# Designs tried in a protein design chat: VH-VL binders against Beta-L-arabinobiosidase (hypBA2). Part 33

Target 1, 158 residues: Beta-L-arabinobiosidase (hypBA2), of Bifidobacterium longum subsp. longum (e8mgh9r892to1049)
Amino acid sequence: TNVDSASKSTTNVAKDADVTGTTYAEKDTNYPAKNAVDGKTVMESFWGTKGSENKTDTLNIKFKDGKQKIDDIRLYFYQSSSSQTISGYAEPANYKLEYQKDDGTWAPIADQVRTPNYAGANYNRIQFTPVETTTIRVTFTPQAGMAVGVKEIEAYNT
Below, E stands for the ipSAE of ESMFold2; O stands for the ipSAE of OpenDDE; V2 stands for 0.75 times the mean of E and O plus 0.25 times the DockQ between their complexes.

## First folded at step 22 (VH-VL; framework fv_namilumab)

Design d23 (from d18 with heavy chain W103Y; at its last look DockQ between E and O 0.42; V2 from the best seeds 0.00; counts 0 for: pae E 2.7 > 2)
Fold by ESMFold2, look of step 22:
Structure d23 (fold): chain C 158 residues (1-158), chain A 121 residues (1-121), chain B 107 residues (1-107)
Amino acid sequence: as target 1 above (158 residues)
Amino acid sequence: QVQLVQSGAEVKKPGASVKVSCKAFGYTFTDYYLHWVRQAPGQGLEWVGWINPYRGDTIYAQKFQGRVTMTRDTSISTAYMELSRLRSDDTAVYYCARDRSGYEPYYFDYWGQGTMVTVSS
Amino acid sequence: DIQMTQSPSSVSASVGDRVTIACRASQSISDYLNWYQQRPGKAPQLLIYYASRLQSGVPSRFSGSGSGTDFTLTINSLQPEDFATYYCQQDYDYPWTFGGGTKLEIK
């Protein structure tokens, strides 16, 4: 057949997920964790780590529709680019992807292919051997002196 | 055929600096993170830091922050590690190692042959 | 920093023996544990990643097990080429730290 895998799977199962972050910025209505799953990749709709005292920060994303099969995660980072925009943000030095097993423990998402291979400015696509899970988490290592802004995280079964 | 080829052995006095090179072959240099790991004679392995060769950003182990600088020249697929204010306990073999960034990063699938740096008075 | 403790520091064994090497992390590292072999005068070589996955080209007599804080490398039916030093390494959180090593010696 001529069926495109992308055309068969358009459902972002992370949209409107129950999400929590490890930063004190979650207490601030400006850049709350929910912005990372609101389905928007616009500049002012992001979860931000500015002011965090943590070495790394984590988003925990529990899918609204329960257990999902996923093989494709997309991450969109905010990057500060002008003197009149929100300053102090760059894509992370790297990020770690994990899924929650049925027994509640965490495992790495194995067999990842990242595009780009490094943590890229704005868009990152991560493809992997499918997992079935209710919850994923992403841990971000910031570049020195910078905060991490996540505009969106999406999850698909492609 | 992936290969990492390092510069030759160096002997330095305390207080000097050393710059070790690591030239990459057989893969796209800017697609993989490159790490430096050292091993003092008869001792174990110690991670020094990593560089993203595409962007040039680095993460260093806190122990080396302020004394180590990692750089690269993408035109010749070569990474460098410079360690300053050398002291006798910096005597070690310094390895560069490639991170398999298309998979769960930070396990090192290819290593350079090592560069012995000796710091003696 | 996550401390990695290996035991024993040295083991003597004969060709054909089964050897186990233990590695303990100071906190849970899930499955983020790698094993390396280093022959004298050579760079380390990856044997096992994610606690139990064999690197391509590594003989099946090597196996890894464990999760969380306690991990084991097992070498079944030792061969002459297996006499080397073995290191565990965590890649859960930077700095990436190594165990102190286990030297496997021929009797």
Scores: ipSAE 0.544, ipTM 0.819, lowest interface PAE 2.7, mean pLDDT 87
Fold by OpenDDE, look of step 22:
Structure d23 (fold): chain C 158 residues (1-158), chain A 121 residues (1-121), chain B 107 residues (1-107)
Amino acid sequence: as target 1 above (158 residues)
Amino acid sequence: QVQLVQSGAEVKKPGASVKVSCKAFGYTFTDYYLHWVRQAPGQGLEWVGWINPYRGDTIYAQKFQGRVTMTRDTSISTAYMELSRLRSDDTAVYYCARDRSGYEPYYFDYWGQGTMVTVSS
Amino acid sequence: DIQMTQSPSSVSASVGDRVTIACRASQSISDYLNWYQQRPGKAPQLLIYYASRLQSGVPSRFSGSGSGTDFTLTINSLQPEDFATYYCQQDYDYPWTFGGGTKLEIK
């Protein structure tokens, strides 16, 4: 359950960020990393890991306006559900959120409250003690036999 | 208070299987990853793997792949670790431990009391 | 696999002493380093997580520091109940690995 009842921020600082991802299959090149921060949560715009041979895959998100204070991240996961969707995608088994410290090293975002508790299809909210950083990254562990698709990553200071 | 209670000591022969249980108290069992760590007599700690009690998915150390199976029964807040094709070097105290993060593996904040498994001919 | 090396393997000290235990990773693990205490015949207990964060309920005489490859656990003003074996552990990459342990004995 979400312990923070703060109002939703209207400013997504992750939108149009400089985003990079791990490699994925050639057939999924139409689903580049930039789709994860293009401001769209629609099914047609997502970053996909299908074809990846990695145990985990990662998105790095560098905010366009420099160092940001954030305490709320939203993850929207793609899910195959019909003939109208790309097959082979599901929400990850789990995911890791990190931020880059001033010295360039990475640290976990601590004291997270996730809604839902475990990764779900489409909307996921992660609230945490505010951090100040220029860059966050999310590492995804896929379900067995499935790829991970990220429709959107949003970041707020609520 | 959070508490993990494990099953009693086991004595097995080489080639046999052992199944250790870990019952969780004082928290929502399905909300936290659960790890297994073993310790041979007089030796250090060795990570075996983890289970997500909610979904049931697992990650095992490569060393144990094909021999270890982690499961859970959510109705009784109990996790199980089964190790098959036992060898003498599997003799160890096996611990279950709760992952503090609740959402992904981070660190072990609560431990079971341990289960001694002895493998001898 | 990431190898964790602790030093010393054993150390003798007296009540009231300041004790320092080192842990080195074979590669950078950022601050994904945890410290555990194990008393004889007992299960390990968490002391420090994320290199320097003190677990709730752990006395303030315990502290952790370091980042990257070199880490330190410090016990200020050693108490009788502190004589135990201490382990560092990395959760940076699978498989998770522990140091060999440092046995803190009474002098």
Scores: ipSAE 0.299, ipTM 0.785, lowest interface PAE 2.1, mean pLDDT 91
ESMFold2 (binder alone), look of step 22: mean pLDDT 92; pTM 0.938

Design d24 (from d18 with heavy chain R100K Y106W; at its last look DockQ between E and O 0.71; V2 from the best seeds 0.00; counts 0 for: pae E 2.3 > 2)
Fold by OpenDDE, look of step 22:
Structure d24 (fold): chain C 158 residues (1-158), chain A 121 residues (1-121), chain B 107 residues (1-107)
Amino acid sequence: as target 1 above (158 residues)
Amino acid sequence: QVQLVQSGAEVKKPGASVKVSCKAFGYTFTDYYLHWVRQAPGQGLEWVGWINPYRGDTIYAQKFQGRVTMTRDTSISTAYMELSRLRSDDTAVYYCARDKSGWEPWYFDYWGQGTMVTVSS
Amino acid sequence: DIQMTQSPSSVSASVGDRVTIACRASQSISDYLNWYQQRPGKAPQLLIYYASRLQSGVPSRFSGSGSGTDFTLTINSLQPEDFATYYCQQDYDYPWTFGGGTKLEIK
């Protein structure tokens, strides 16, 4: 488990967002995209990519209250660790963060500071120069032979 | 200053393997992804893959899947690219390159001097 | 794979000239486009990243523009050391791919 000593902002603007993900195998329909924004970081609620044949998979998060100013994103990744967990999941090899511009096109969230530096199990924090957007998306590249599970995506204006 | 220093030129026969090294200086080796890019004589650039020096995981271009292996030795800040079952069209200068961002998106801010690999019977 | 097409493949110019190099992607790549310079017998060097951001240490006479499918590298007031081959590169989707290069030669 990755630990960040920094305080969280009070308002997670990604909670209960309109979320969509890429297509997966039927066996993982129990792990829908909405689990990634349901406000829970527990192991029992996550979005999973097992069965996906895509090189990368993506979550789109459209904030429920319109355009938001954000400078802090938190990603919680699922990791298989025991017989009590679903097998075959690990933190991604890499992930990409983007925001939607006013013209509808996508742009990278630049000048990121990630903690930890590389994707880790459970808690990840990404800080960046504030952006204003209605929608963000995260694209995940899985490790070889593993699927990606996202327990929660949070977004803040700190 | 950041510097990537690669091993010397190699001459191999078809079917053989080659292992090129890339030693990093002037920065924390494990903090940045390292890419490999090759360039055939008189041709353009071709991305081979990347390695995460901290964790050791890799992503290869599909073209090289099954033939390329990227590894690293963190104790000496050195990355390796091994290419097996060599053929004539593998003849190229192979470069290692550091990724500035350390994650997606990717851009290569420092390059090794290149290693010429010649494959000929 | 995303195809990157550069134009022209070669261009002749004189010191002091303004030079423009085009790079087109076979599909939209947003601003995930980088430019590199390669001098003869040397490794490539980063010039521009994120389509328009100038790499530290690169002269301000270099600039990048564009988004989506069409991108441009501009060199204002060409200097002798600028005669080289230039490559665009997309990092939007695996595998990362390069343009065919544009060789800038002295007239």
Scores: ipSAE 0.734, ipTM 0.897, lowest interface PAE 0.8, mean pLDDT 94
Fold by ESMFold2, look of step 22:
Structure d24 (fold): chain C 158 residues (1-158), chain A 121 residues (1-121), chain B 107 residues (1-107)
Amino acid sequence: as target 1 above (158 residues)
Amino acid sequence: QVQLVQSGAEVKKPGASVKVSCKAFGYTFTDYYLHWVRQAPGQGLEWVGWINPYRGDTIYAQKFQGRVTMTRDTSISTAYMELSRLRSDDTAVYYCARDKSGWEPWYFDYWGQGTMVTVSS
Amino acid sequence: DIQMTQSPSSVSASVGDRVTIACRASQSISDYLNWYQQRPGKAPQLLIYYASRLQSGVPSRFSGSGSGTDFTLTINSLQPEDFATYYCQQDYDYPWTFGGGTKLEIK
């Protein structure tokens, strides 16, 4: 008999999700919200807030396959470097994670363990007591003078 | 035991500056945002701003923008709030407070004992 | 900025009474509402977070309810140590703002 690790039930349910963002100020067609869920963590595929007039910006992610039980979210941030033409991006000062309840209202995701605790420069893993939801949202507070770029958001089912 | 210990009371004249310290004990100082909240005598509570002790980045309430500077020294687990161009309506107890979650939502589980700052001519 | 309106500004009650304190936000803040108790001469202490979750070490006679714009702190069977000032605070969006306070007085 063989045991195949592919029989595990853990799947990134945020991939190809129906996603929207709150930045309307710049018409930045190169960095649309869908880039945060396309399964790519490379530079050319991120959602950016550059030019936003909002003090915070929000990314709403509605799972393609409906209601899921999730316990693990991963966030990948874009950072600008001097070797690139895209400037003004850094990890946010903070991010807020919420899920949508069945009645359409929002609740904070409780009992989080963040690695790292602060918003890290690239990879952030957030583990929590499982919630059942169709939709998560993340609200970003930028560092002063910076924009937020999200290369990917992943959500894993139980 | 988590504890925040603040510097002693200050008496200042209008136009001066004050710098209040807040030393943290019993937890990893850089893992939690630190906030400053003030309370004028007989009045309610007013949020002044926060500092991320790891990076040192800050966010201030608009009312204090340009007059407040928050800093920290991670080697001694100490945060500072400096308020400049003092006026009589800056007379208040100034508290440092730790964010319970450290990241979300923002609610303050441990508070310093408060530092009375009196501004009078 | 989100304005927090707290009522009543004061309430007079006896040991054993049930007291409710209201807090209203100027816009929906979901469940992002916290309650603090401040005894005379002391720093505030967290009682309730996420509108209804009891902080560790807080007696079960305290409870919070509400969501959106309207919130209530309830104290069942008042004790002598409960005579203090109570503040609500929103943490939905910065600046974090507080209600004006409710002073709970004996008798």
Scores: ipSAE 0.546, ipTM 0.809, lowest interface PAE 2.3, mean pLDDT 86
ESMFold2 (binder alone), look of step 22: mean pLDDT 92; pTM 0.931

Design d25 (from d18 with light chain D91E; at its last look DockQ between E and O 0.69; V2 from the best seeds 0.00; counts 0 for: pae E 2.6 > 2)
Fold by OpenDDE, look of step 22:
Structure d25 (fold): chain C 158 residues (1-158), chain A 121 residues (1-121), chain B 107 residues (1-107)
Amino acid sequence: as target 1 above (158 residues)
Amino acid sequence: QVQLVQSGAEVKKPGASVKVSCKAFGYTFTDYYLHWVRQAPGQGLEWVGWINPYRGDTIYAQKFQGRVTMTRDTSISTAYMELSRLRSDDTAVYYCARDRSGWEPYYFDYWGQGTMVTVSS
Amino acid sequence: DIQMTQSPSSVSASVGDRVTIACRASQSISDYLNWYQQRPGKAPQLLIYYASRLQSGVPSRFSGSGSGTDFTLTINSLQPEDFATYYCQQEYDYPWTFGGGTKLEIK
């Protein structure tokens, strides 16, 4: 697992957000998008893309309490590691972070600093210049032959 | 200073394979994606794919799937692009290019000098 | 695949001129658009990233604008070293694709 010594903010504004994901295989319907914002980082709760025929898959996260100011996102990726895990999952090759502007259009979250710099298993932290938005989305590009699993997405104003 | 140095020109016959190298200087090789872009004579630019030098995973354009293999040797900060089953339309200058970082925005801030690959019978 | 269309394919101008190059994406690419300059016999060089951000070391006479599908590269007060071919490139979706290029020639 990747470790970040930086302290977390007290309020995760992404928790219990309205979340939607791209289509994935029926066999993975037990891993719905809502698992990515349920406040749990455990292995048993994640959104999975196994069976997806898409080149990339996306989670849309609309914050429950309206427009939020955020400057810190945490991504927790599922990883197949033993017989006790669901096979075929790895951290993405890369991912894209966007926020929705007031006019409804999407823009990249700019000036990111990611830790680690490449997507890692479990914990990833993305720090950036604060944005104010009601909705963010993350687009995942899987590694060849692997699916992407997201245990949790957190958002903070630090 | 950051510098990418590529191997020399290649002349190959159809059906053969070519392996181009790209050695990185002046930065931590494993900290940045490395892309390959080609340009046929008098034509535009075509993205071939990228490699994560740290992890080794790759993303190829579908057009090259099954024919291209990107690898790296971290011990010598060198990336390789191998293209097999060469055709005449593979004739091009092949560039390696460093990505800005391991994350977006992605752009090619440093380029190799290019390697001319000529495929002719 | 996302198609990138540049216009014009070629343009003639004089030193000191203002030049505008257009790039259109077949679908929205947000701000994930880069501009490159390629001088004859040389590798491309980054000019603009994220549609409007000037790469470090690039002269301020270069600027980029646009979002979504329509983008513009502007060169104010053209200099002799600016005569080259310019490419836009999207990084929004794989495969990453380039425009066909715009060759800026001296009049």
Scores: ipSAE 0.570, ipTM 0.859, lowest interface PAE 1.1, mean pLDDT 93
Fold by ESMFold2, look of step 22:
Structure d25 (fold): chain C 158 residues (1-158), chain A 121 residues (1-121), chain B 107 residues (1-107)
Amino acid sequence: as target 1 above (158 residues)
Amino acid sequence: QVQLVQSGAEVKKPGASVKVSCKAFGYTFTDYYLHWVRQAPGQGLEWVGWINPYRGDTIYAQKFQGRVTMTRDTSISTAYMELSRLRSDDTAVYYCARDRSGWEPYYFDYWGQGTMVTVSS
Amino acid sequence: DIQMTQSPSSVSASVGDRVTIACRASQSISDYLNWYQQRPGKAPQLLIYYASRLQSGVPSRFSGSGSGTDFTLTINSLQPEDFATYYCQQEYDYPWTFGGGTKLEIK
């Protein structure tokens, strides 16, 4: 009768994380990295890469409550769709997920199941074999001529 | 049964273009990235680029940028690679290869049989 | 671009031997390293992904190891059907570059 497994799926451990962008200084200061973890998936709150000279751009997310066990990441992309949206944004051509080990080195997140399999216009769910980490990073490869906007990154222990 | 079937061998003169086809069977064509990889005679493998068959967006290796165009026709589950301004050092077997769409690692789980393209005067 | 260097370029060995093939990356690629086998006249076939994970249907005599910049493919108890060229490939960043290959000839 008293099974609480569903309650674990509602805790977003990435909310209000300490977030930094690429090694290169961000070129669009109107859309700072912290927008990707503010708990909002709406169009007006996103991290944007418009103006970046980088081949790929990376978002590093350090969880506010230290080391967490996670098995589920949700990614929400910004897209240019109307006169009310900022021009030049589309979901990335692809994205790479990594976690930081205790020694500070990075490892790939293994055994991923992505829904959808390719980067989707808004919602993307990535499920995987659990890892324990303080920090994740996501590296985005843009579509040609486009910038990447991230409305939210969420992380769960489901 | 997953299978990638490519068009037949081509012989071209320098300066011409070639278009190689790759028809997919046994899976949902739009769910998997498709890559092109070439191999000059007696040489190693060289990645040319990929296409997302659902959206049609592409990424090319820099050395082919401006000479290669990858397209697809989803109604017949077929991808195409066109290489222009051919040179003799473009002589190679060209393979199409399937990747897991959006999944890491990116590895080529199924390959076409290859298409020999010979560029000679 | 990330350069991948394989050694040796070729090797001859006897059935039953243990063979190792090295692959070195020009920068750290974590575990993003794949190994392929190409038999003469055939398309390449995936053996190992993520440096050490064996693809389904590949015999257990094949194994991979390494991380960062240095990787090894090992074939234990070499069989006649293992005559082929072997390639490493990094998947850390595009372009997805391959090593120059190692041709394995069985005596």
Scores: ipSAE 0.509, ipTM 0.800, lowest interface PAE 2.6, mean pLDDT 87
ESMFold2 (binder alone), look of step 22: mean pLDDT 91; pTM 0.923

Design d26 (from d18 with light chain N34H; at its last look DockQ between E and O 0.72; V2 from the best seeds 0.00; counts 0 for: pae E 2.3 > 2)
Fold by OpenDDE, look of step 22:
Structure d26 (fold): chain C 158 residues (1-158), chain A 121 residues (1-121), chain B 107 residues (1-107)
Amino acid sequence: as target 1 above (158 residues)
Amino acid sequence: QVQLVQSGAEVKKPGASVKVSCKAFGYTFTDYYLHWVRQAPGQGLEWVGWINPYRGDTIYAQKFQGRVTMTRDTSISTAYMELSRLRSDDTAVYYCARDRSGWEPYYFDYWGQGTMVTVSS
Amino acid sequence: DIQMTQSPSSVSASVGDRVTIACRASQSISDYLHWYQQRPGKAPQLLIYYASRLQSGVPSRFSGSGSGTDFTLTINSLQPEDFATYYCQQDYDYPWTFGGGTKLEIK
């Protein structure tokens, strides 16, 4: 169940953020980290981890307008489903959400309520106790034999 | 109340396989990751892996990859850990433990009573 | 793998004492550090999560502190039931790893 039944905020503070990702395969260089914050949830725009040799991969998102108060994050995951999609992608086995504290260190976003309960294809919503931060990061653990694709990451203050 | 109940002690020979069960009570089984942790006699704790009871996906420590299989039966809220090609150094108490977060593997808030697995020729 | 080192490996104390147990990570793990208590012949039990958060039902005499690489578990006014082995655990990076444990014995 959701902790907050409030309506979705109209302002996505993660859009056009300064975003960096971990290393991925050369063949997936056409799917850069910036695709995860370009405001599009379409299949044609995503950040991918195919070819990554890392156990986990991370997106670092620094908000463009400085410190933000957020209590709602939306994750849109790419999923291979047909010949028209890029093969080898699925929603992660799990993901970790962190925010950067004022001293520059990282802390987990606490008291999360996720919908769906586990990572699902496409739309995921994470509600939590509000945090104030300039930067969030998401760490993805892929399913066995699969890569992670992120179509979009959104952040709101609801 | 949350409770994890494990199967009884096992005695196996080297090269054999063992399958330990863990039945969950007092909560929705599929809502929480379930971990397996073992402890050799007189030694510390060693993480084996976790299973997502809802989807069934798993993550194993590299040390056990190829030898461990974690499964679950949601109809009876039971998780299983099978370890194959047993060696003497697999002798340990094996614990199942619930992940507190319910969303990702973090920390273990409830533990089974443990299952002693003895491997000896 | 992230190595977790606890110190001391064993400590003797008396009821009423203040006891401090240290846990050091081989690299920064932020506050992804948890503490467990294991009584003889029993399964471990969660005491502290995320370095300093007290698990529900755990006595307030237990506290945790630290961030980055150095962490501390403190037991104020030791009680008879506190004589056990304590473990720290990180979930910052796979595989999850535990400290070697600290055995708290009665003096």
Scores: ipSAE 0.315, ipTM 0.791, lowest interface PAE 2.1, mean pLDDT 92
Fold by ESMFold2, look of step 22:
Structure d26 (fold): chain C 158 residues (1-158), chain A 121 residues (1-121), chain B 107 residues (1-107)
Amino acid sequence: as target 1 above (158 residues)
Amino acid sequence: QVQLVQSGAEVKKPGASVKVSCKAFGYTFTDYYLHWVRQAPGQGLEWVGWINPYRGDTIYAQKFQGRVTMTRDTSISTAYMELSRLRSDDTAVYYCARDRSGWEPYYFDYWGQGTMVTVSS
Amino acid sequence: DIQMTQSPSSVSASVGDRVTIACRASQSISDYLHWYQQRPGKAPQLLIYYASRLQSGVPSRFSGSGSGTDFTLTINSLQPEDFATYYCQQDYDYPWTFGGGTKLEIK
């Protein structure tokens, strides 16, 4: 058994991160930004952008344990359906992933492989050339007439 | 090799609609965003919008909201842009363009040959 | 919307010259800037992406630099085929916007 390898493969460094959002949802105690990092991927725990007047909305995720090496991000989107309690949500038309450099500036996460290629209804996996950072930022462009719900964002060193 | 082939030139009167087609060759049509960009005679480039060919959802520049509709037929690898309530200042060459990254960011590595749309009385 | 400003609007130069074209964004766009060449009567063609990365098949006499708000396209040792209009374009946030173009003309 290799404890170091197993530990690296199971550690979600985004869980319970210091997180802020740029939307009306920051004013709504039912759908706060912290729901995107609470380790739950079910419909009752998400950050929502419904009612936002912004063209795009952003989550900033500052890892609680400081600088981390990551190469794998997982995004879980809420999608409304006739069986769901909350209406008006779909996966975004697009999302943008960035990391914060040591000098405080932002850079795109390079060499992404997305599964699926476009934002998918629930689970999205983004693999990339490793970066070392304290903070990631994701910016969502909603589909027309829809809001974005983020059930969870996870980050790993795989 | 990757190629985008567009429909032929159109002449329209003000108030009419036009539908331009763009057929993709040499790549998996549904793996790349497809964009539309126009260029008025002697002028620069203006982004109109994009379509996700897999899902069919679209994003339009605010200037074109309510007048543009982008669609596709995945069975023939073809995208369409329809512009309604045409005005004289819609006279332009309309290009389809493929997103180079396929996922993020949006910059265009292959362009169609362009379709001239002339709006005149 | 992010406004992209190119300068100059026109440049007159000779074969063998070095030309520099500037592009300025109305806000920081990180490295999300791309350059296109449009020869007369042709569709635009991608030259440079992410400010400085050369697209496949583009000659090494083309280079790009800059980050944030100020960007530069440089063409070293101009060739006859380089007389064209050049556009910058950002994809930091939609709508994707282009500079007004710089027309490179034979002196």
Scores: ipSAE 0.515, ipTM 0.789, lowest interface PAE 2.3, mean pLDDT 87
ESMFold2 (binder alone), look of step 22: mean pLDDT 92; pTM 0.937

